# VHH binders against B box and SPRY domain-containing protein (Bspry), part 21

Target 1, 197 residues: B box and SPRY domain-containing protein (Bspry), of Mus musculus (Mouse) (q80yw5r259to455)
Amino acid sequence: SPLLTQLWAASVLGSLSGVEEVLIDERTVSPLLHLSEDRRTLTFIAKKSKVCSDEPERFDHWPNALAATAFQTGLHAWIVNVKHSCAYKVGVASDQLPRKGSGNDCRLGHNAFSWVFSRYDQEFCFSHNGYHEPLPLLRCPAQLGMLLDLQAGELVFYEPASGTVLHIHRASFPQVLFPVFAVADQLISIVRGPLAT
Below, E stands for the ipSAE of ESMFold2; O stands for the ipSAE of OpenDDE; V2 stands for 0.75 times the mean of E and O plus 0.25 times the DockQ between their complexes.

## First folded at step 17 (VHH; framework vhh_lunsekimig_d3)

Design m2 (from q0 with I99T T100I Y101T S102Y G103S H104G D105H W106D T107W Y108T D109Y; at its last look DockQ between E and O 0.27; V2 from the best seeds 0.00; counts 0 for: pae E 2.6 > 2)
Fold by ESMFold2, look of step 17:
Structure m2 (fold): chain B 197 residues (1-197), chain A 123 residues (1-123)
Amino acid sequence: as target 1 above (197 residues)
Amino acid sequence: EVQLVESGGGVVQPGGSLRLSCAASGFTFSSNAMYWYRQAAGIERELIASIYSGGSTNYVDSVKGRFTISRDNSENTMYLQMNSLRAEDTGLYYCASRTITYSGHDWTYFDYWGQGTLVTVSS
């Protein structure tokens, strides 16, 4: 959308004032991850935690988590500090993303329920439904911004520090989307939004 | 089957150096990310450094500038050069491989661990 592009460049790009408060849903957090007390930092841990795997919303194999924040309409933005991780995925997922098992149904980017920007080593891609589009980034971003325009059907990944658009995905999204995360190296953190207005 | 065997641990004074090795077998070493973890007495095992097949390295802040992770793919061996050692570096050091890529950017998770090598930093 031309409006999304213009708004992104002029109004939102590099700005924290349009960033939503996004918090991770503790119920969804894989036993391979530790969630900080402020619900913003996921750390990839050596030994699986002793969380109950019977909890229906919890991912039990892949190191995934969902945000508690659901998006149904409108324009949404959030930023993730990815400086410390060489292996992660961030993006959006449908509430119907399965939680259990080692299959591709729960593996982010390998199913119709998840859309993710991923990093491994010096390589980056955008993945959805088993299709992996390489993204030839010249530098590893320290922060990764996401902008979701549900009206226009656009998901934008950008680097807040430079204002650079890294990828735009256009699709007919399902009605409900959640921010989604995976971490397999060190940690990632959701950047805190503005203090209460 | 996969084997990871650490060596090179020992006793050293503060300010000293040690070089740890991790010999790997049973998989294509050059395709795997390799990790060093440390476990001090009474605490959980913590990641200290990682090295990826394409050469990316990552360190926790407490070891940056003092430790260097490296790999020799021709010898299926990962190393950790530890300089300026401190008492808090005492612990059991584990080699691990926890991620692999089939396409260079679409990683998957698995878990292989060594049995550890002990490093003791004491006067």
Scores: ipSAE 0.445, ipTM 0.776, lowest interface PAE 2.6, mean pLDDT 85
Fold by OpenDDE, look of step 17:
Structure m2 (fold): chain B 197 residues (1-197), chain A 123 residues (1-123)
Amino acid sequence: as target 1 above (197 residues)
Amino acid sequence: EVQLVESGGGVVQPGGSLRLSCAASGFTFSSNAMYWYRQAAGIERELIASIYSGGSTNYVDSVKGRFTISRDNSENTMYLQMNSLRAEDTGLYYCASRTITYSGHDWTYFDYWGQGTLVTVSS
């Protein structure tokens, strides 16, 4: 039931003190991305349009970036404004996610180290370890909320404005997870604000 | 074969105007994001303007209010109207295209570049 799902999301969100302050780790940002000064907005740019430092943490092929802060325990929630992008991935990745290379090992959703909600135009799916589950969304969400319950082993994608749960993934997550992002069209921005139900 | 061909570069005095063109072929122009980059001597190439498939645009601060990016999908051509040119605008201007493709479960991208057109702003 959509109502039950919404109520569930509301109850979970109500238990949170607020949306967490998630910032992008500049060291991980792909050369295909521009990071805003406030470390919240990732803008897709042409390949090799900038010279980046050669940090081992930096993605060098896919337009990926990791958050600066890892989650290890508890319940976590963050929101991404995706209104302007028709091609993006958002979710979580373990610290074991490889950074260098053009292979699937670094491609979000195509390896065992990432769990992502993916959009391309009107196509939505949840991707993990090369498995892609289509999500038949009726409309494009302007914002995506993530709820990560490490104790329960649940990752929830929801639409903040309506509280509608878009997808729930259950798994035994590794101990260290980072919010992860990819964008190949325009930009996405991490939202700071109160939890919406 | 994908081709991007820039034109319209030249020498202009400060305060002058130029209009650059980028003729595209070999792909579905209307569905691609298009970009203008420039590279001054000894300086890293920088993105200065973007126009997306939906027609929305973006600019770096240094060119806002002076440059206008536009596209004509019927002609497969992108433009950069440059007004109030400054000496610091001097450089090689590149047209770039980004293609996003969907494989049925995920997307990937391809980049294409022109050879560039030289813009020189000098008194």
Scores: ipSAE 0.247, ipTM 0.615, lowest interface PAE 1.5, mean pLDDT 90
ESMFold2 (binder alone), look of step 17: mean pLDDT 81; pTM 0.780

Design m3 (from q0 with I99K T100I Y101T S102Y G103S H104G D105H W106D T107W Y108T D109Y F110E; at its last look DockQ between E and O 0.70; V2 from the best seeds 0.00; counts 0 for: pae E 3.6 > 2)
Fold by OpenDDE, look of step 17:
Structure m3 (fold): chain B 197 residues (1-197), chain A 123 residues (1-123)
Amino acid sequence: as target 1 above (197 residues)
Amino acid sequence: EVQLVESGGGVVQPGGSLRLSCAASGFTFSSNAMYWYRQAAGIERELIASIYSGGSTNYVDSVKGRFTISRDNSENTMYLQMNSLRAEDTGLYYCASRKITYSGHDWTYEDYWGQGTLVTVSS
């Protein structure tokens, strides 16, 4: 039931003490991406359009970026505005995710270290460890909410405006997870403000 | 084979205008994001304008209000209207394309570049 799902989401979100400030770690940002000054907006740009510092944390091939803050315990929630992008990935990644290289080990959803909701045009899927589960969405979400319950071992993707749960993934997550992002069309932005249900 | 060919470069006085063109072939132009880059002597190449498949545009601050990127999908051509040109706008201007392809339940990308067209702004 959509109503039950919405109520569930509301109850979960209501249990949160506040909206977490999720910011992008500039050190991890791929040279394919531009990061806004406020560290919330990732814009896809042409390859090698800028000279980046050669930090070991920086992705050098795929248009990936990690959040600055890791999650280790508890319930976490964040929202990404994806309205302007027809090609993106959002979710979580462990600190074991390799940063350098063009292989699947660094490609979100194609390794054991990332769990992502993926869009390409009208195609949606959940990807983890090279397994891709199609999500037959009726419409493109303008925003995506993530709920991560590390105790329960659940990652929930939902549409904030409706509270509709889009996908639930259950797993034994590693101790350290970061919000992770990829965009290959236009831009995505982390939403600041109260959690929407 | 993908080809991008820039044209329209030249010498212009400060305050003048130029219109650059980029003729594209060898791929589905309308579905690809297109970009203008420029490279001044001794300076790293910089992105200055973007136009996406949906027609939305983006500019770096230094060219906002002066440059306009546009595309004609029927002609497979992208344009850069440059007004109020300044000396600092001098450089080699490159057309670039980003092709996104869906494969294996995921997307990949490939970049294409033109050879560039020279823009010189001098009194």
Scores: ipSAE 0.035, ipTM 0.446, lowest interface PAE 1.9, mean pLDDT 89
Fold by ESMFold2, look of step 17:
Structure m3 (fold): chain B 197 residues (1-197), chain A 123 residues (1-123)
Amino acid sequence: as target 1 above (197 residues)
Amino acid sequence: EVQLVESGGGVVQPGGSLRLSCAASGFTFSSNAMYWYRQAAGIERELIASIYSGGSTNYVDSVKGRFTISRDNSENTMYLQMNSLRAEDTGLYYCASRKITYSGHDWTYEDYWGQGTLVTVSS
């Protein structure tokens, strides 16, 4: 139920004190993105003049990137500052997500390997495996929280400022998941965890 | 149809200045990132400056402090102010844009290019 979900999210968020920072894996970053030196900010840029096809882990068409942090068990939470972008996707992907090509295999939310909350302008959606569930948000979140419970098989999207649960997806997730990102407008930033200095 | 038209190129002495313009039409200019690329003879086209829809800018190191990218959303025009020009700045300068398209509850993008304007820095 919605009330039980909200109580579960609040309880799980409170129990995640000390979760370390999620950082972007530079090997995966699309040529359409610039990654900051601290590995937390992805900025959408023009396509680079040289395509570096030698890195097998790099997305080469879609403006995607993966975090270096792998989740295999337990509860995990991370927050992304999304206030500057009107076109992004954030969520999780399996290690089997293909990196190369212009097709749906690498397009987040359009394949069995990625689960994402997406924004375009004032439209919000949860997407997985080509299924798109519009989310009727009344206002654009400035920060987007993700909470992943691999034992329960739940992925929760919430607004940290209000504690509001925006969406819950329940699934049997693959053994290994990574935070995944796409940016098609301006930038998004992973919020530094409470223990980061 | 999207059109990007560069102007303002020419011949200039080392140390001189030029202002390039890129007139844009066929899309919502204020909502899209705009870019300047440079292509010297025999070299691949390279990004030199970006300006995003929110006004943030990015530059490659070789032009930082000398070049300024700006936009005027009321005129649908992007500019590149180039100061302290050097011989290595000689080349064909392109503007580019990225149009975000939304359909099927998801976004994609398309890249658009101008024809270029020539800048020659003669010693």
Scores: ipSAE 0.200, ipTM 0.594, lowest interface PAE 3.6, mean pLDDT 83
ESMFold2 (binder alone), look of step 17: mean pLDDT 81; pTM 0.775

Design m4 (at its last look DockQ between E and O 0.78; V2 from the best seeds 0.00; counts 0 for: pae E 2.3 > 2, grease 26.5 > 24.2)
Fold by OpenDDE, look of step 18:
Structure m4 (fold): chain B 197 residues (1-197), chain A 122 residues (1-122)
Amino acid sequence: as target 1 above (197 residues)
Amino acid sequence: EVQLVESGGGVVQPGGSLRLSCAASGFTFSSNAMYWYRQAAGIERELIASIYSGGSTNYVDSVKGRFTISRDNSENTMYLQMNSLRAEDTGLYYCASRITYSGHDWTYFDYWGQGTLVTVSS
C-alpha cells in the first residue's frame, strides 16, 4: 500500500535526530562542476575548469562529486534540492568507486560501486551496476530524500514534501559509503538539516 | 558532420526583445537535448537554457521569466526568445547539442556552434 509505505517513511524519518551535516568534498569535485563556498551546491559548467588541482580523489571525467563524510554504520538521511536540474544523479557510492577515467567504472549507476536515483528529461530510474530500473513517477520531485539504513541494508529514495517513497533498494552494502552526486544541467544543492541551521 | 549555426543576434535597447535561432544538422535533432550558452566579456561561458527531447526545459535563474527556449523538430531548429533584455544579457550566445545514444542516461559532451552576438545597450 502506498499509504503504508508513506507512513513507514514518515515514522522512520521522525526517528531521525542528530543527522550529521552532509557537505561536498571539494577534493573529489569534477572539473565540470563548480562547488559553492558553503560546499552544498554543485553547478554544471560548460567547460572543464583549468584551475582544479589534480588530487587522486578528484573525478576527472564525469561530473561527479562525493560527500566529505563517509557512512559506516547506522541510519543516515539527507536531502537534495533538484528542482533546478533535468539531468542529475544522487545516491551513494563506495570508496572503491574509481575516480579517474571516462569508462563506465566511473559512471554512476553503471558500476558495482554506486547506487543512484537518476533523472534525465522525463525519465527517472534507479541505476546500479549497469541495470536501470525505470521509476514511473507521477511528477518531477523538487527535492529528493535519501534514507540509508546500513544495518538493514536498505537505501530509500523519497519525496520529502509528501513523504512518498519513490524507490527502495535492498542490498548488502559495503563497509564504507559516501553520498554521491552528479549534475549535467544547472545545479543541485544539499539541503541543510534541521540541526545544521 | 554535426553542425550548429546560430542566428538572430544584434543590437537592442534595454527592455527590447530578440529571437535567436539554431539550425542543426548531422545528427538526429529530435532525439537529443539542446542548449543555449552565453559568454560575456571577461566571464566564463554559462549554461542559460536547456530543452530536452521529451520537452523538459530548464533555465538559469537570471533569465527565468524573460527567456523561452523552444524547438521545432520538423525544421531541426532550436529557438531562444529573449524578452525584457538587460545590459547584463550582452554576450556571445552559443548553441550546443548533447548527443546521446540512450534515452535514460546522459553524457556531458556538447557540440558547439560559432555563436551569435547579442548587445544590449542604450
Scores: ipSAE 0.820, ipTM 0.915, lowest interface PAE 0.6, mean pLDDT 91
Fold by ESMFold2, look of step 17:
Structure m4 (fold): chain B 197 residues (1-197), chain A 122 residues (1-122)
Amino acid sequence: as target 1 above (197 residues)
Amino acid sequence: EVQLVESGGGVVQPGGSLRLSCAASGFTFSSNAMYWYRQAAGIERELIASIYSGGSTNYVDSVKGRFTISRDNSENTMYLQMNSLRAEDTGLYYCASRITYSGHDWTYFDYWGQGTLVTVSS
């Protein structure tokens, strides 16, 4: 089954059409993060930025950001370069994810609105709704690939360099999902897709 | 009450070395990540090194190979060994603890030291 999943992921990546350019929505970016001009790189910064903090969509406590593109149907893929960070979360979130406050409702993986692959130190987890599933990875991935199949209700995390599937989560996802990010050490970057470069 | 106290700054010639210390109190030092930041005049603070209780270390590219972060959990102290110092390394160096880990996930807390000045000049 893991082999079949790896073959499925490789086939999807090789034949996927209509892959969206995944870019970060500046309006959502926490003041703890700096967003690059090309909207692909989130850098964890020492002091809260003075970027327009009155935006209702902006996270104000957790170092989170959302992508601008919503997914409602179909098959979607994106890759994040994570080699420079020892503390990050990447995955998907519902449009209902709250933006304001220090509570678990805005904390990725601790609520029903977010599904994330996370790293802290040498430990990796998949988290949703306060349930944290340790992932015993033998090596720290330099890049993380995500595949979202909304018809099948699958979210797949894989390592692009090897094609290895790191985790599969199966669920009935809400109608609207956004790629979601958190970074608390150095930076992470969305990798340009082959059709976007 | 959390306190982070930096020491070991000073004036040094290019190519020289300094060792900074950060004494920590008021929290469980051994289970928290610790960070060094620096701030040059007119520039935002930059994260330059981090050390995690599980052994991970991370460095910004400009200091890799020259700086070494370490910690002594029995003394609640973090260190930064700075070798091959350059004029660009001049600035205030801050100790911080901004991330805690409590099994399977991390959270954000924000503690800062006062800074210690490093000046690299002839």
Scores: ipSAE 0.547, ipTM 0.812, lowest interface PAE 1.8, mean pLDDT 86
ESMFold2 (binder alone), look of step 17: mean pLDDT 81; pTM 0.798
OpenDDE, look of step 17: ipSAE 0.809; ipTM 0.914
ESMFold2, look of step 18: ipSAE 0.484; ipTM 0.790
ESMFold2 (binder alone), look of step 18: mean pLDDT 82; pTM 0.801

Design m5 (at its last look DockQ between E and O 0.80; V2 from the best seeds 0.00; counts 0 for: pae E 3.7 > 2, unsure alone 62.8 < 65)
Fold by ESMFold2, look of step 17:
Structure m5 (fold): chain B 197 residues (1-197), chain A 124 residues (1-124)
Amino acid sequence: as target 1 above (197 residues)
Amino acid sequence: EVQLVESGGGVVQPGGSLRLSCAASGFTFSSNAMYWYRQAAGIERELIASIYSGGSTNYVDSVKGRFTISRDNSENTMYLQMNSLRAEDTGLYYCASRDITYSGHDWTYDFDYWGQGTLVTVSS
């Protein structure tokens, strides 16, 4: 039932201990992206030569960015507003994900270091290590929720509005994972969590 | 050699209409997303509309309901129909092709291509 599914999602999020703020690490942001002042919104911009620092951590070809928060144990959740973009990837990446070059090593979903839910136009996919699993969604989600359970080895993609599980990936993850993003159309935004403490 | 050539700009009164065209050559037009950007004086170039190879379109809020992007793959031409023009629509309008193509259930990005721009002036 949609109500029970929604209550499951709310219950899981409400039981998460130490839910932390997910913010994008400016040092990693591709020159193809603009990062908002609150470090939550990535906007795809025209490729221009700009004066910026030559950071070792910065992606220099693919329009990628990482969050600053590393996950090593436990259960973690975050939500991304994706309603404005028809071309994006969101998921997790290990600290081994290379930053430089046009090859598959930095291309999210095409290497052993990244696990992503992706959209292009009306097509959706889960991708890891060059394996692409099409996801036949009936509608485009406005928000995309992620749950990462590092002990169970599960990465769950869900739609927060309906509570519908869109995909579950089970794997033995490396010990350090970061939320990862790519945007090639308009923008995506990390949804600010409750500040009720 | 990739070429994007805009046309159709001009001077128009508030509330008026213009239709911009972008003729493309030198790449596989039908497989690529196409974009309209605009640049007002002193402001960075902004994306205003996009159209994907599958026909999906996106617009920024400031032009929704007033502007319509379309494409004719047989003529390698993209259009922007601009209605209900306002003073803040004044600027240089660029056609762009972002080399974002889809194959094997994934997208790839390599380069952006740009036209020279066509000037739209909405006079009070």
Scores: ipSAE 0.219, ipTM 0.588, lowest interface PAE 3.7, mean pLDDT 83
Fold by OpenDDE, look of step 17:
Formats: C-alpha cells, structure tokens, sequence
Structure m5 (fold): chain B 197 residues (1-197), chain A 124 residues (1-124)
C-alpha cells in the first residue's frame, strides 16, 4: 500500500533527528567531476582534470566520489537532488572500495563494497556485487532519500516528496560505510541538512 | 572511424535564433547518448544539453526553456534549436557522443567522441 509505505517512511524519518549533513570528501572526487565550493554538488566535466591532486583516496577512472562522513552505527538519512541528471548512482560504499583503476572493483554496484541506486535514461535499478535488480518506477524521482539502519542491516531508497519507498535492501553491512555518488550527466547535489552538533 | 561534424554556427543578435546540427558517423548513432557542450573564451567547457536513446533529455538551467535538443536517427543527426539567444551564449559549441554503454542494467564510461565545434556569436 502506498499509504503504508508513506507512513513507514514518515515513522522512520520521525525517529531520526532529521536529514544529516553530508559533504563530499574532495580527496576522493574523480578527475571527471567538479566539486562545488560548498562540497555538495558534483558536476560531470567529461574530461579528466589535470589540476586534481593524486591522493590515494581519489578515484582515478570512474566518475565517483565519497562523502567525508563515515557511518559506523545507528540510523542515518540523507537526500540527493538528482533532477538534473539522467545518469547517476547513489548509495553507500565501504571503506574497502578500491579507488584506482578502470575495473569492476571500482565500479559502483559491480563489487561487494558498494550498494547503489542507479539511473540511466529511463532505466532504474539497484546494484550490488554485479547483480542488478530493475526497479519499475512510474516516474523519474527528482530527489532520492536514503535511510540506512546499520543495526537492522537495511538500506532504503525512497522519494522524499511522496514518501514512496522505491527499494529496500537488507544485508549484513560492514562496520564502516560512506555515502557514495557517481554522475555522468550534468550534476547531482546533496540536500542540505542540519549541522552536526 | 567515428566522426562528429557540427554546423549551423554564426553571428546572431540578442534575442535571435540558431539551429545547430551534428552529423554523426562511424558508430551506432541510435544507441548512443549525445551531448552538446559549449566553451566560452577563458571558460571551461560545459555540458549544456543531453539526449539519450530512450528519449530522455536534460538541460543546464541557463538554457532551459530556450534550447531544445533533438535527434533524427534516420539521418544520424542531432540538433540544438537555440532561441532567445543571449550574449552569454557566445562560444564554441561541441557535439559529443558518450562512449557509455548501457548493458546489464548498468552503464560504463570510457571517453567522449568530440567534433571540432561550431562557433556561435551573439552580439549587437
């Protein structure tokens, strides 16, 4: 029931302190991406920037980036504005996710270290460890909300405007997870949350 | 050999219109996502419009409502209808084909194919 999913989402969100402040770790940002000054917007630039420093944390091939904040326990919620992109991935990745290379080991959703919601054109799917589950969405979401319950081992993708749950993934997650992002068309932006106290 | 050839650029007054074309060859046009970029003098090249094989379109905010991207798969040609042109639209416009393959419900990226560009000048 759509109503039940909305109520569930509202209940879960109500149990949280709110949407978290999530910022991108500039050290991880692919040379194919531009990071905004406020560390919230990733823009695809279609060429590798020579200005990027070569940190070990930096993705060097795929248009990936990690958030600066690690999740290790509890409930977490963040929202990404994806209305400006027809090609993106959002979700979580463990700190074991390799950064260097063009292989599937660094490709989000194609390894054991990432769990992502993916869009390309009119196609949506959930991807993990090379398994891709199609998601028959009725419309393109303008925003995607993520709910991560590390204790329960649940990752929920939902549409914030309607509260509609788009996908639930249950797994034994590793101890340390980061919000992860990829974009290959225009830009995606993390919605501002309250500052952590 | 992949080839992208832009045309339709020129000089136009503010408020005017231009229609750019990109003739593509050397790959399966109908299956590829196509893009328009532009580069103003002294400014980094920016993506301004996208069109996918499934019909999705996307625009940067600065051109939304004024520019329209379209494609004719039978002619292997992509277009950019530019209306209500402004001085800030001046630049070299590039056609690009993304070497992204959507397979297995996922996409992969390698590189873009680029044309040589066509110059658009908006001035009084």
Amino acid sequence: as target 1 above (197 residues)
Amino acid sequence: EVQLVESGGGVVQPGGSLRLSCAASGFTFSSNAMYWYRQAAGIERELIASIYSGGSTNYVDSVKGRFTISRDNSENTMYLQMNSLRAEDTGLYYCASRDITYSGHDWTYDFDYWGQGTLVTVSS
Scores: ipSAE 0.833, ipTM 0.922, lowest interface PAE 0.5, mean pLDDT 91
ESMFold2 (binder alone), look of step 17: mean pLDDT 77; pTM 0.748

Design m6 (from q0, 13 letters changed; at its last look DockQ between E and O 0.01; V2 from the best seeds 0.00; counts 0 for: pae O 14.2 > 2, placed apart)
Fold by OpenDDE, look of step 17:
Structure m6 (fold): chain B 197 residues (1-197), chain A 123 residues (1-123)
Amino acid sequence: as target 1 above (197 residues)
Amino acid sequence: EVQLVESGGGVVQPGGSLRLSCAASGFTFSSYAMYWYRQAAGIERELIASIYSGGSTNYVDSVKGRFTISRDNSENTMYLQMNSLRAEDTGLYYCASRTITYSGHDWTYTDYWGQGTLVTVSS
């Protein structure tokens, strides 16, 4: 529906108890990315410039990274500041997501193990399993919020500043999901929201 | 029953102005965002303006500075002031709204559309 572009979600967001603290798992960070010390900011570095350990968890080709904490039950919410990047992916991935390789198996949104909101310049889409649904946004969001309800099988992307829902995806999600990130231009940062009370 | 009824369309010369109205009923108007879409001949329907419950607005670039979306919650009416109209603004203009609710176990959204009002910009 074209109405998904800019829809008001204030009533839904008002029901949330808070935004969760999400940190990046350093072990998963691609050699194309720099992770800040506070484990919240991923910076694209264009070329592999650091020696990374060969952990099986580490992405070795695509500029991907996973959050340290997995979600298994309940409703979860986190926010990413994407103002400075014109090329990024944010969403969720299962623990089945392969880490090694240059194929689509490891490319977010191009496999069955990831569900992501994607920006490339002025193009926005939701991507899963190689299917890319265009999102005709009125403007570039400075921040992206994610709402994940594992019981309901719902993933919502919204703009926190306006409360606008950008996309809703329904799926039978696997039991274990991680927030997932990719950035191929400048940087993105996880925003710490108020603690759930 | 939710109803959206557009009015104010017509024929206008380039550079002219029109004011569209959308009368809403059957739901809590003030609680939801409202949208203007338009559809030109042979072109897919496009979102052109949004106004949220808090009063914030968004516009596509092609109408920025020329169109103004507003709402009167006391009258359950949304407006679109269109100035400096161009030939490319010709089309059927639709009023729309969507409700999104979470019950704790499922998301539910419902789209509502008006019948549209025709805007023709021609010399």
Scores: ipSAE 0.000, ipTM 0.203, lowest interface PAE 14.2, mean pLDDT 89
Fold by ESMFold2, look of step 17:
Structure m6 (fold): chain B 197 residues (1-197), chain A 123 residues (1-123)
Amino acid sequence: as target 1 above (197 residues)
Amino acid sequence: EVQLVESGGGVVQPGGSLRLSCAASGFTFSSYAMYWYRQAAGIERELIASIYSGGSTNYVDSVKGRFTISRDNSENTMYLQMNSLRAEDTGLYYCASRTITYSGHDWTYTDYWGQGTLVTVSS
């Protein structure tokens, strides 16, 4: 039942003692995005940046970026401040996610390499492998929490302020996952972890 | 339906001038950045100039001081004034715009492109 799913998620969240320090991998940042000096804020920009034309890891069409942080085992959580953007995607991707081209292989949620929570205006969706599940949220979250349990094969999206579970996806994930982001309006910011110096 | 239509291309001698136009329709022109790209034979398109919704501009070094991008929001038209043309400026010139739309339960990023207008600089 949905209630039992929410109680399970609350138990997992209650066991979590910290939030990971996640930083954007500058080498992956689309030329449609500006990355802040502290590597936590992605801003959608109107012009294509000429930065680092020799970076094979850089997304060149979709406004995507990956974190430098990789997850292979265990339980991980991170939070993104999304209050300023009405068009974004956040989630996880395999390092096999292609970087180049305008096709669905690089479009987050439209391929086997990416799993994302997506927003456009007042519409919210979870997307993977071309399957899109509308999420009928009552309110737009200001912060979006991700919890990845690689042993259980679960990716949870939650609202940190309330502890409310917004979506749970259960799957057999590939061995290496990175936090992944896309921004098509204003900006999003990775929230600094509680124990970061 | 978004349409971008370039015009003003032609054949000129080195040192000559041309003015390209890009007529836009199907979107709120004044709200979006507009771009000129150039494609020489056998080479990928390269960005030449940008003009943002607020009117600020940017140019690649090879055309700076010779080319001027401008826009007339009342006519939904972008321009490229090309002066002091050189043989290496020969190519197909495209106008472009960028937009985000929602379809199929997801947003998509779409580049809109014109068909291009040919500029040939030769003796």
Scores: ipSAE 0.204, ipTM 0.650, lowest interface PAE 3.5, mean pLDDT 84
ESMFold2 (binder alone), look of step 17: mean pLDDT 82; pTM 0.792

